# VH-VL binders against q8k2p6, part 31

Target 1, 141 residues: q8k2p6
Amino acid sequence: KYTSVCVGREEDIRKSERMTAVVHDREVVIFYHKGEYHAMDIRCYHSGGPLHLGEIEDFNGQSCIVCPWHKYKITLATGEGLYQSINPKDPSAKPKWCSKGVKQRIHTVKVDNGNIYVTLSKEPFKCDSDYYATGEFKVIQ
Short names: E, the ipSAE of ESMFold2; O, the ipSAE of OpenDDE; V2, 0.75 times the mean of E and O plus 0.25 times the DockQ between their complexes.

## First folded at step 17 (VH-VL; framework fv_bebtelovimab)

Design R3 (at its last look DockQ between E and O 0.04; V2 from the best seeds 0.00; counts 0 for: pae O 11.5 > 2, placed apart)
Fold by ESMFold2, look of step 17:
Structure R3 (fold): chain C 141 residues (1-141), chain A 124 residues (1-124), chain B 109 residues (1-109)
Amino acid sequence: as target 1 above (141 residues)
Amino acid sequence: QITLKESGPTLVKPTQTLTLTCTFSGFSLSTSGVGVGWLRQPPGKALEWLALIYWDNDKRYSPSLKSRLTISKDTSKNQVVLKMTNIDPVDTATYYCAHKTWPGFRISYYFDYWGQGTLVTVSS
Amino acid sequence: QSALTQPASVSGSPGQSITISCTATSSDVGGWNYVSWYQQHPGKAPKLMIFEVSKRPSGISNRFSGSKSGNTASLTISGLQAEDEADYYCSSYAGKDYVFGGGTKLTVL
């Protein structure tokens, strides 16, 4: 369901600037970065790597979580996969930052009276991270 | 294995300050996410939380008892100390220290390992 | 009274299933996803049986299960055994306080 769930206190997440939680049987990670909260599926869209163990870095002016397995870059704000492309007609030109579009499902975080609430997103309808959150990795016994 | 043990006086007089020491092994308060709490249980009554100290020296206290409690730690000695001022006969209870942790950054609001407890009796 | 209300006692016969309820008396129990259950035998320290509503720590029998509905959490013990006779406490986090229910004495007949 898409009702909000209390996952913890602000004062606790700020110790590590990140936390993991289960929201309606879906594993998420919440990051606190530059004064803002961002929630997303915990497993990287590429191969299911553990995003909560990754580093946050800026690329092309956007804050990204970098998956520790294969260094895929996911924007905190939108869940887009960033990459650099080369110009095949001029290989000496600087690579350009590009987006693969939304790959990692982003969830809503709200704070009320010091409590952190997460609401799962159904947008977009299909998101590559769903495979690792709800597909074969979430088989119920 | 994680173990905790409470120590301190078994008999105290009203108005004194109660000092309890928790000595533990099998974990370190230098580990991120780790904390040690204190709880009590009056004879025949329910459990009551008192205080909690985290690895980063963040301290939390029961709102109803905050003015009477001080918690501290000595990480090198694997010890946590609780002081309770202005003791009163209603404070007669078994006092427990207990471990908590945040495995994998999953914040927890429960205590997974407990000491055996120590009974403190407040006399006349 | 306590912010968490439990029945004072419950009883059952060996092999039966019993349920212990824990009801929040205030909507301010904001950490309700963090309901825990503790078992306590006489003279012993509490033992964590269930955390986060329904999860079991390693080494806890699957005869113990937890659930919640609305403001009420439940501990269910199936296949009741004599060793289950104990006091049971629910616990949660509310505001800046760890709160405990008043406890339920389980008698195995």
Scores: ipSAE 0.455, ipTM 0.813, lowest interface PAE 2.4, mean pLDDT 89
Fold by OpenDDE, look of step 17:
Structure R3 (fold): chain C 141 residues (1-141), chain A 124 residues (1-124), chain B 109 residues (1-109)
Amino acid sequence: as target 1 above (141 residues)
Amino acid sequence: QITLKESGPTLVKPTQTLTLTCTFSGFSLSTSGVGVGWLRQPPGKALEWLALIYWDNDKRYSPSLKSRLTISKDTSKNQVVLKMTNIDPVDTATYYCAHKTWPGFRISYYFDYWGQGTLVTVSS
Amino acid sequence: QSALTQPASVSGSPGQSITISCTATSSDVGGWNYVSWYQQHPGKAPKLMIFEVSKRPSGISNRFSGSKSGNTASLTISGLQAEDEADYYCSSYAGKDYVFGGGTKLTVL
């Protein structure tokens, strides 16, 4: 079980709306969005894109970080990859939002005395983002 | 059958604005997952990506050329337009528009269908 | 400096197998599991030959295959034929950019 690490001041993250940090040799991004804090691996599960440079948008009622490389949509809360399915027989039909499941590892964020703490996930399941978080190219500034 | 065709001036003077139009068929930019990109290739040189527009009107530009590029779409006409300002002889190239799709649950990172390209020469 | 580096040229005789390498030269190159390859004959548009390192689009000959090792992706063409003579480009991501290699001229001897 990982220990919590202070990554910054709450007031700073609220202003910047995001912050990057290294927690126990793992690069993470922390988002402040709609009054909540979310943390995840900094590199996109798809191709290792820098998620801290992406934009946050709502899809299917869920706030998602959009990877700047390939526009992959990742839910801030659960780390799910979202996509729109298309009916090939009816191109005029509205696309349906679907989930690929959890693809991005989410980490725990806590606030204490004006400081933000991140605790790395210890969930045993494999996330696709683990590849870039622990691989050769895990560092992106 | 997906087809794309580039059109526009083949000769442009320096400092002018280049406007190219991509007219396509076999797909729609109203379809989720679809994108149309512009690329170019100077004579005898490598390919270079310029811009990309998605079905949801999200736009992406080459970091090095972003300040000079504007991409737009007219879904009803199946057209995508690229504008490049402050043209220079170094911008002489064959310009391509190409199709990009979102197959299945994955957003593609390649261009699967290309126009024939149009050579644009920049000269005084 | 290009984010992807290819040899300027490769050559082979009919029936042989040749390999074209594509090496990431920047730490900003992402999507290394998603390298694509394009074939381009003189005066023609590029044609997608391989995507996601090793997948072939429909209609592409099984003589074309892709692989990767470390920071190098490879396109292999087996049973080389005269019509394979062309320029080949690898492609991937670097930051917010779609990047291409410098291209490799394949000559069939």
Scores: ipSAE 0.000, ipTM 0.574, lowest interface PAE 11.5, mean pLDDT 90
ESMFold2 (binder alone), look of step 17: mean pLDDT 90; pTM 0.931

Design R4 (at its last look DockQ between E and O 0.62; V2 from the best seeds 0.00; counts 0 for: pae E 2.05 > 2)
Fold by ESMFold2, look of step 17:
Structure R4 (fold): chain C 141 residues (1-141), chain A 124 residues (1-124), chain B 109 residues (1-109)
Amino acid sequence: as target 1 above (141 residues)
Amino acid sequence: QITLKESGPTLVKPTQTLTLTCTFSGFSLSTSGVGVGWLRQPPGKALEWLALIYWDNDKRYSPSLKSRLTISKDTSKNQVVLKMTNIDPVDTATYYCAHKTWPGYRISYYFDYWGQGTLVTVSS
Amino acid sequence: QSALTQPASVSGSPGQSITISCTATSSDVGGYNYVSWYQQHPGKAPKLMIFEVSKRPSGISNRFSGSKSGNTASLTISGLQAEDEADYYCSSYAGKDYVFGGGTKLTVL
């Protein structure tokens, strides 16, 4: 459910800079990047790729996790899918950075007394990553 | 096949420094996420954690014993060494070394493979 | 006194189901997502039976299962067998320490 769950100690995640956990039957990844914690669904919204194995890179001034399968870019802060668009009527035009909106569900991370707590998102909208999530947020077609 | 074996003196005198060696095989302390810990069990009593060393040489110690403990490793020899200073009869116990790992970035708080243990008796 | 409390002993007959409890006596223990259970026969090293509350290592019989409710974790052994007679310890992480319960002696009648 939506109660917070202790998933580990911050002193341990700071050495690996990432960790995985199961919170109320939902698999998540937590990143420690630039002094901040970011939790999201572990499986990429596109095809379910393993985000915990991806690289973090900056695009358009935003830190993103890059899915190792198809290189989809997901902002750490908001869960937005970033891409570059090209003008099909003028392929020589410079590509623009665009957002598909929020595609990856972001969860809340709190540190208390050296413990890391995750609270699953309560937001009722369907998010594309829900399709690949386990537990109560999985969307059934 | 992961194996660990403890070695060291079986009888020590009060005030001496106890040195225990863990020799292991089937894994490397160079592998990310891998650690080796030391624990003890006084006769007829519960287990007690002592120390832990990780692949990146990060060292952790039991808060109640940290002033007496030093852990170190020799990755090329597949060995981990624990030293405990100022030994006292209360330190009589079976000492174990044990393996842990963080598979898939799942940070662990358990020890999955244990040595057979070595009994250390502190005289008088 | 241990931060994790277990009953001193429990007994059962072959074929029965038995449950051993492990209750945190202080809020300073770690989260109960990281409770582990160890089996120890006399003269032997502890053997990991359950980790992360309910997961079984490879090679551990499905007769051993784990669960939690509130501040109490439980180890359940179904289809009790004579070889299950041993001491059982729960473990967790608290502050900067790995903590163990006082142990429960299981007797198979």
Scores: ipSAE 0.450, ipTM 0.800, lowest interface PAE 2.0, mean pLDDT 88
Fold by OpenDDE, look of step 17:
Structure R4 (fold): chain C 141 residues (1-141), chain A 124 residues (1-124), chain B 109 residues (1-109)
Amino acid sequence: as target 1 above (141 residues)
Amino acid sequence: QITLKESGPTLVKPTQTLTLTCTFSGFSLSTSGVGVGWLRQPPGKALEWLALIYWDNDKRYSPSLKSRLTISKDTSKNQVVLKMTNIDPVDTATYYCAHKTWPGYRISYYFDYWGQGTLVTVSS
Amino acid sequence: QSALTQPASVSGSPGQSITISCTATSSDVGGYNYVSWYQQHPGKAPKLMIFEVSKRPSGISNRFSGSKSGNTASLTISGLQAEDEADYYCSSYAGKDYVFGGGTKLTVL
């Protein structure tokens, strides 16, 4: 289990609404959105795009970060890749939002005494974002 | 190029209010992520942070000196003003204004450009 | 007690490598990854040398490097030169405050 790491002040992230940090040699992005904090790998699972530069939009009632490179939509809360599907047998139907499953590794954020703490996920299953969070690609800046 | 310059009285009497002005160039305090801070350094002693003002007029003060400090900005003049009330000889120091910014979405806790500083002596 | 503790002085000969330590002495010190270092020559303003523990601003010599282990950050100066003689301050934040170490006087012998 990874130890929690202080990454900054709560008052500052509330102001900037997002921040990047290196936690145990892993670069992450932390979002403050709608009164909640979310942390994930900074590089998009698809092709390693910089998610801290993306826009946050709501899709299917879920807040998502949209990768600036290829517009992939990733839920802030669960790290799921979202897409819309059309039923070919009913072309008049509205597209349905679907999930590709968890693609982006989500990390835990806690607030204590005005500071933000991030704890890296210890889940054993592999996320696609792991590919860009390790090795020579683990740090964007 | 970013430059900052402090101006104000170099001699102040105890109990008076010190007013310092920082005039800067090379950046705008209307730019998102930009801040200007004040710091001081007593002769032969360590640096101390005093106050900080951001582009959106958000103001931060040293907890120990908050009651005595007021920071303000005039974006059109590229100036930041610091007022410190109830001055005492212990406030004798070189006062600096400094530039701060958050590159991209990266929060920073450092000052990357500094003025030359102005020595303020408090004496009766 | 200061939130950040530095040795009062360090010395080295030209060409040598020296290290200045900065230790957080309070649990209130935050910003694990936000330690910065400033160089200050006599009568001059501080100059940012390192930020975020190990990042070097543009124009700063690669002789200056930063690291951290536990609650101690370190500034290393390799290939020591006469011009490196100065005071060095580490900095971070604690609570609502921006904090500085007491400073370290580096003497080049």
Scores: ipSAE 0.311, ipTM 0.807, lowest interface PAE 1.8, mean pLDDT 92
ESMFold2 (binder alone), look of step 17: mean pLDDT 90; pTM 0.930

Design R5 (at its last fold request DockQ between E and O 0.58; V2 from the best seeds 0.72)
Fold by OpenDDE, fold request of step 18:
Structure R5 (fold): chain C 141 residues (1-141), chain A 124 residues (1-124), chain B 109 residues (1-109)
Amino acid sequence: as target 1 above (141 residues)
Amino acid sequence: QITLKESGPTLVKPTQTLTLTCTFSGFSLSTKGVGVGWLRQPPGKALEWLALIYWDDDKRYSPSLKSRLTISKDTSKNQVVLKMTNIDPVDTATYYCAHKTWPGFRISYYFDYWGQGTLVTVSS
Amino acid sequence: QSALTQPASVSGSPGQSITISCTATSSDVGGYNYVSWYQQHPGKAPKLMIFEVSKRPSGISNRFSGSKSGNTASLTISGLQAEDEADYYCSSYAGKDYVFGGGTKLTVL
């Protein structure tokens, strides 16, 4: 379950910029963005939205995938949920970007001999996205 | 309905250049994710991939035959052309063009629709 | 020499189930999850029967199924019929190449 799985040619993933794959019965999305590869659970931690259909935008200097359902921002690198905090006591204050912590499970991507390999995360901490990636709620490809 | 049809000479002399044309319908080579490939099969032997061209004019070639192959497309005519130089009797085969696509956000490594093929015989 | 190895021939009687194996013989085959299967009748073009190991294109009979274990992919044909007699090729990719097995001749007895 935690062995690395080849998901395709590097040149093809660079060409497509994103792809979906099933790794040990877990559906993931792989992004190629700004010269880096990122892999995460395909379903958004919030309500299970399809992240592979979202747009990538930069928030607070971090590249994020924006869920198409509710516009939740998730960092590609760390899987953190980002939000803007507004100070109700000072409406003129610039909104501040904050992190909800790691909400989306990030998987490891490696390049070897022209191929891309994904290894599922072994981190013991719970991610909210696990709810939609396992059990009866997992995505069927 | 997707259809492909190969056309070109059925008899070629050694050392000449073989030019084959694939005319297709039911899809457009301007559609993102779409590709058209060429494959061949010598009589009684296995299939061999030759070349592939994508919608964005990205061209892929068999590593062993790359130096002899040139693939091009005319999207407006729904045609893909394959040229193979320095033809030899060993190149006698049925040549196929085939459709390829990346459905959604998945990459694929198969050809889902094929032409009927055209037999090319190389002889003096 | 082929990156993918198939048995030269298999046979079965009508109604039986047969399996054709496709084994990666080289470490260069990266597409273990991208194995496809083609059926080819004499004088006809190949027809895609299975892709990505176990997925079936629309219009393909559910008698055809695919699986894999380790470096071996398998095509299973259940309820064998006379029309199933054909050559079968497995395919994947290795490096920058699209590779095919040597083909398996299926005879329906």
Scores: ipSAE 0.854, ipTM 0.932, lowest interface PAE 0.5, mean pLDDT 94
Fold by ESMFold2, fold request of step 18:
Structure R5 (fold): chain C 141 residues (1-141), chain A 124 residues (1-124), chain B 109 residues (1-109)
Amino acid sequence: as target 1 above (141 residues)
Amino acid sequence: QITLKESGPTLVKPTQTLTLTCTFSGFSLSTKGVGVGWLRQPPGKALEWLALIYWDDDKRYSPSLKSRLTISKDTSKNQVVLKMTNIDPVDTATYYCAHKTWPGFRISYYFDYWGQGTLVTVSS
Amino acid sequence: QSALTQPASVSGSPGQSITISCTATSSDVGGYNYVSWYQQHPGKAPKLMIFEVSKRPSGISNRFSGSKSGNTASLTISGLQAEDEADYYCSSYAGKDYVFGGGTKLTVL
């Protein structure tokens, strides 16, 4: 298990409502949204798009980060990929929101005395976002 | 390229209010993640942080000095102003303004570019 | 006095390696991973040499390196040169304050 790493102060992340950090040589993004902190791999599981540059939107009652490259929707709470399915037998029916399951690795955020700590997650053992977690996809100086 | 320059009086009397101006170029205080801070260094002594103002007008002050300090900005003039009340001979120091930034939302706790400083002497 | 303690002075000969320590006196400062180091030549403004414990800004020689163990950060200068003679300050953030060490005067013999 990874040790927790202090990445910054609450008063600072609340100004931008997001921040980036390197935790044990892994790039992460932390979002502050609706009073909660959410940490995940910074690169979108699909093609490595930079999630810290995306917008947060609600879909089917769930807050998602929308990747700026291909508009993939990733739930903040669980790292699930959301998509809409269309009923081919009734083209006039409203699309349904579905989940591809967990695709983006979520990390733990804790706050202690105003300090923000991130603990990298090893569960699930394999996660699609792992492919982009190192190497030439670095965006943090 | 980023430059900062401090200006203000070189000699002040005890109990006066010290007003220092930082004039800068090569960046804008309207840019997200950008801030300008003030620090000082008494002759032959260590650096001491005073105040910081961020792009969104959030103001931060040294806990031990905050009752004496006021920081403000004029983004259209590329200036930041520090006022320090009730000056005392112990406040004799070189005063610096310094730049900070959060590149890619990586929050920083350091100052990357500094002005040359201005010596302020407080008479007895 | 300051929350960060540095030795008052250190010396070395050209070509040697030297290390300057910076020890936190409280757990709030020692738990931070955002230690920075500044170099200051006489009569000049401070210059950022190391940030986030071990990272070098562009244009800073790779002879300068930083590390941290527990509550002690270290600045190491390898291949010591005459121009390295200066005061060195460590810095961190705790208690809503930017804290500085007392400084270390490096003398190149």
Scores: ipSAE 0.670, ipTM 0.856, lowest interface PAE 0.9, mean pLDDT 90
ESMFold2, look of step 17: ipSAE 0.615; ipTM 0.830
ESMFold2 (binder alone), look of step 17: mean pLDDT 90; pTM 0.934
OpenDDE, look of step 17: ipSAE 0.423; ipTM 0.829
ESMFold2, fold request of step 18: ipSAE 0.640, 0.656; ipTM 0.835, 0.840
ESMFold2 (binder alone), fold request of step 18: mean pLDDT 90, 90, 89; pTM 0.933, 0.932, 0.927
OpenDDE, fold request of step 18: ipSAE 0.850, 0.852; ipTM 0.931, 0.932

## First folded at step 18 (VH-VL; framework fv_bebtelovimab)

Design T1 (at its last look DockQ between E and O 0.55; V2 from the best seeds 0.57)
Fold by ESMFold2, look of step 18:
Structure T1 (fold): chain C 141 residues (1-141), chain A 124 residues (1-124), chain B 109 residues (1-109)
Amino acid sequence: as target 1 above (141 residues)
Amino acid sequence: QITLKESGPTLVKPTQTLTLTCTFSGFSLSTKGVGVGWLRQPPGKALEWLALIYWDDDKRYSPSLKSRLTISKDTSKNQVVLKMTNIDPVDTATYYCAHKTWPGYRISYYFDYWGQGTLVTVSS
Amino acid sequence: QSALTQPASVSGSPGQSITISCTATSSDVGGYNYVSWYQQHPGKAPKLMIFEVSKRPSGISNRFSGSKSGNTASLTISGLQAEDEADYYCSSYAGKDYVFGGGTKLTVL
C-alpha cells in the first residue's frame, strides 16, 4: 500500500473546491463537493482529458465530474463511467442512464488537523485511467 | 510582465497606524487562484510573513500579528492595502508585497514575484 | 526562533558545490512537503529559486537544485560563482503561517 502524502490545507481547497497534486509521481485531482473529498486520476480514462477543468453535475442521482473534452461522466464516489442509452424501439422514451463500470481510479482522502492526505489506491488492480496516469505524459497545469 | 510596487510613509511615529499600498500590473485580483501577500524584513533580520488576500476576498493573517493587521483590495485600481495598528519601533523594516497563484489548481505555498520593497522607519 | 533552522553562514570557492540545509523543528508533515528557497542580494527583493522542494522556476540556472530527506530540505549550488554570494531563505507553510528560516549568508571566497 502506498504511503499517504500531504497535499495541502483544507482552508485552501475549500475556496476552489478542487485542487491538483502529484502523489508518488501520479497526478491526481481532489474535489470538495457536498462536504466530502474525492480524489481520482487527473486525466480522463477515455483520452486523457483534464478532469480538473471539468464541471461537476448530477446524473442519475450521482455527482459526476464531466470531462471537458468529450463530456464523459465519471462518478465522484466510485469512478464509474455513466452514459445515456436510447431505446431504439422508442426514441421518444426518456433516455436511460447506464454505467460502464469503474473506469477512473479513485484514491483515498483523509483529513487530519486541517491537512489533506491522499493515499493512492491499488484497487481495482487494473483501471482504464492507469493508461494516462504515469509515464511520459506531461504534468497538467 | 508581473510587477508590484509598495508605497506609503517612510517615517511613522509610535502608536500610529501604518498604511501601505501595493500597486501591481500584469495580473488581476479577479483571476481565480491569485493572491497578494505582505511580508517584512527588519534590517539585518529574516523575512516574516504578515498577511495575504485572495481573489475571492479571503484574508489570511500571521497568527502573531493578526490583531494588528487589516488587508483589503481594490480590484479596479489593481491595489492591495495593508494597515498595521499600534506601530512600535520593532516594526521598523522593509515591507514587501508579493504575488502568488495556483496554476491549474495546484495550491501553492510560495510567493513568485516580489515588489522592490519600501523601508518604514518607526521613530521614537 | 523560526520553525525552520538554517546555518547562519556557509562559504565556498568558485567552482565548488555547496549545500544549505533547512531543518523543520515542527512535527507538521504538511510544512515539509512544499519547501521553497529564496535568494536575496543586498538591497534587493527576494527571488524565488526553488519551489515544491526541487522544482525550478523558468529562467533559474540548473546549478541550483533542491532536495529533501526526512525533515531536512537542502539547496545545492554547483559551479559556485561570485554572483551567488547572497542570503538564502527556506520557506514553508505550517499552522496557518508562512514560515521562513533565519537565512544563510553564502560567501564566495
Scores: ipSAE 0.615, ipTM 0.837, lowest interface PAE 1.1, mean pLDDT 90
Fold by OpenDDE, look of step 18:
Structure T1 (fold): chain C 141 residues (1-141), chain A 124 residues (1-124), chain B 109 residues (1-109)
Amino acid sequence: as target 1 above (141 residues)
Amino acid sequence: QITLKESGPTLVKPTQTLTLTCTFSGFSLSTKGVGVGWLRQPPGKALEWLALIYWDDDKRYSPSLKSRLTISKDTSKNQVVLKMTNIDPVDTATYYCAHKTWPGYRISYYFDYWGQGTLVTVSS
Amino acid sequence: QSALTQPASVSGSPGQSITISCTATSSDVGGYNYVSWYQQHPGKAPKLMIFEVSKRPSGISNRFSGSKSGNTASLTISGLQAEDEADYYCSSYAGKDYVFGGGTKLTVL
């Protein structure tokens, strides 16, 4: 369940910039962005939206995948949900970027001999995206 | 409705350059994700991949034959051309062009539509 | 040596189910989840029958199915018919190459 799985060629994902894969019955999306690889559960932690169809944008200096359904912002690197907050006691203040904590399970990506390998996270903490990761919530490819 | 058709000489002499043209319809090489590849099959032997060109003019070659191959496209004519230099009798084979695509962000490693193939015989 | 190994031949009677194996013989074959299968009748071009191990293109009979176990992919043809007699090739990728098995000749007895 936690063995590394080859999901494709490095040269190909650099071209496509993202790909989907099933790793030990778990559907994931892999992004190539700004020279780095990121992997996470394919379904958004919020409502199961297909993250592989989202746009990547920078928020608060962090690259985020934006869920196409409800525009939830998830950091590629850490799986944190980002949002802007205003201080009700200071209405003149600019909105501040805040983190909801890790909401999307991030998986490990490694490159070896021109191939991309994904290893599922072994972190024992509960992640909201776990709810949509398997079963009836798999993306039909 | 995708169709591909190979054309070129059917007889080539050793050391010459083989030029094959793939003319296709039902798709465009201006479409993101689309590629056209060349493969060959010696008589009674297995299939071998030769080259691939994508919509953005990215070109891929067989590692073993890279030095001899040049692939190019003319999107306006729906054509892909393969050139193979220093041809040898061992290159005698049926040559196929084939369609490849990456639907959305899905990487694929197969060819879903093939031409009928053209037999090229190399003989002095 | 071929990166993918197939049996040279298999045979079956009409109505039977047969299986063709495709084994990765090299660690360079990275796309075990990207195995495709092609059918080729004599004098004809290859036809894609299965892609990504078990997915069937539209128009392909549900008699054709694909699976994998370990480093071996399998093509199963159920309800064998005379028209199924052909050569079958598995394919994947190794390094920067698209690789094919040696092919399996299926004879319908």
Scores: ipSAE 0.539, ipTM 0.864, lowest interface PAE 1.1, mean pLDDT 93
ESMFold2 (binder alone), look of step 18: mean pLDDT 90; pTM 0.933

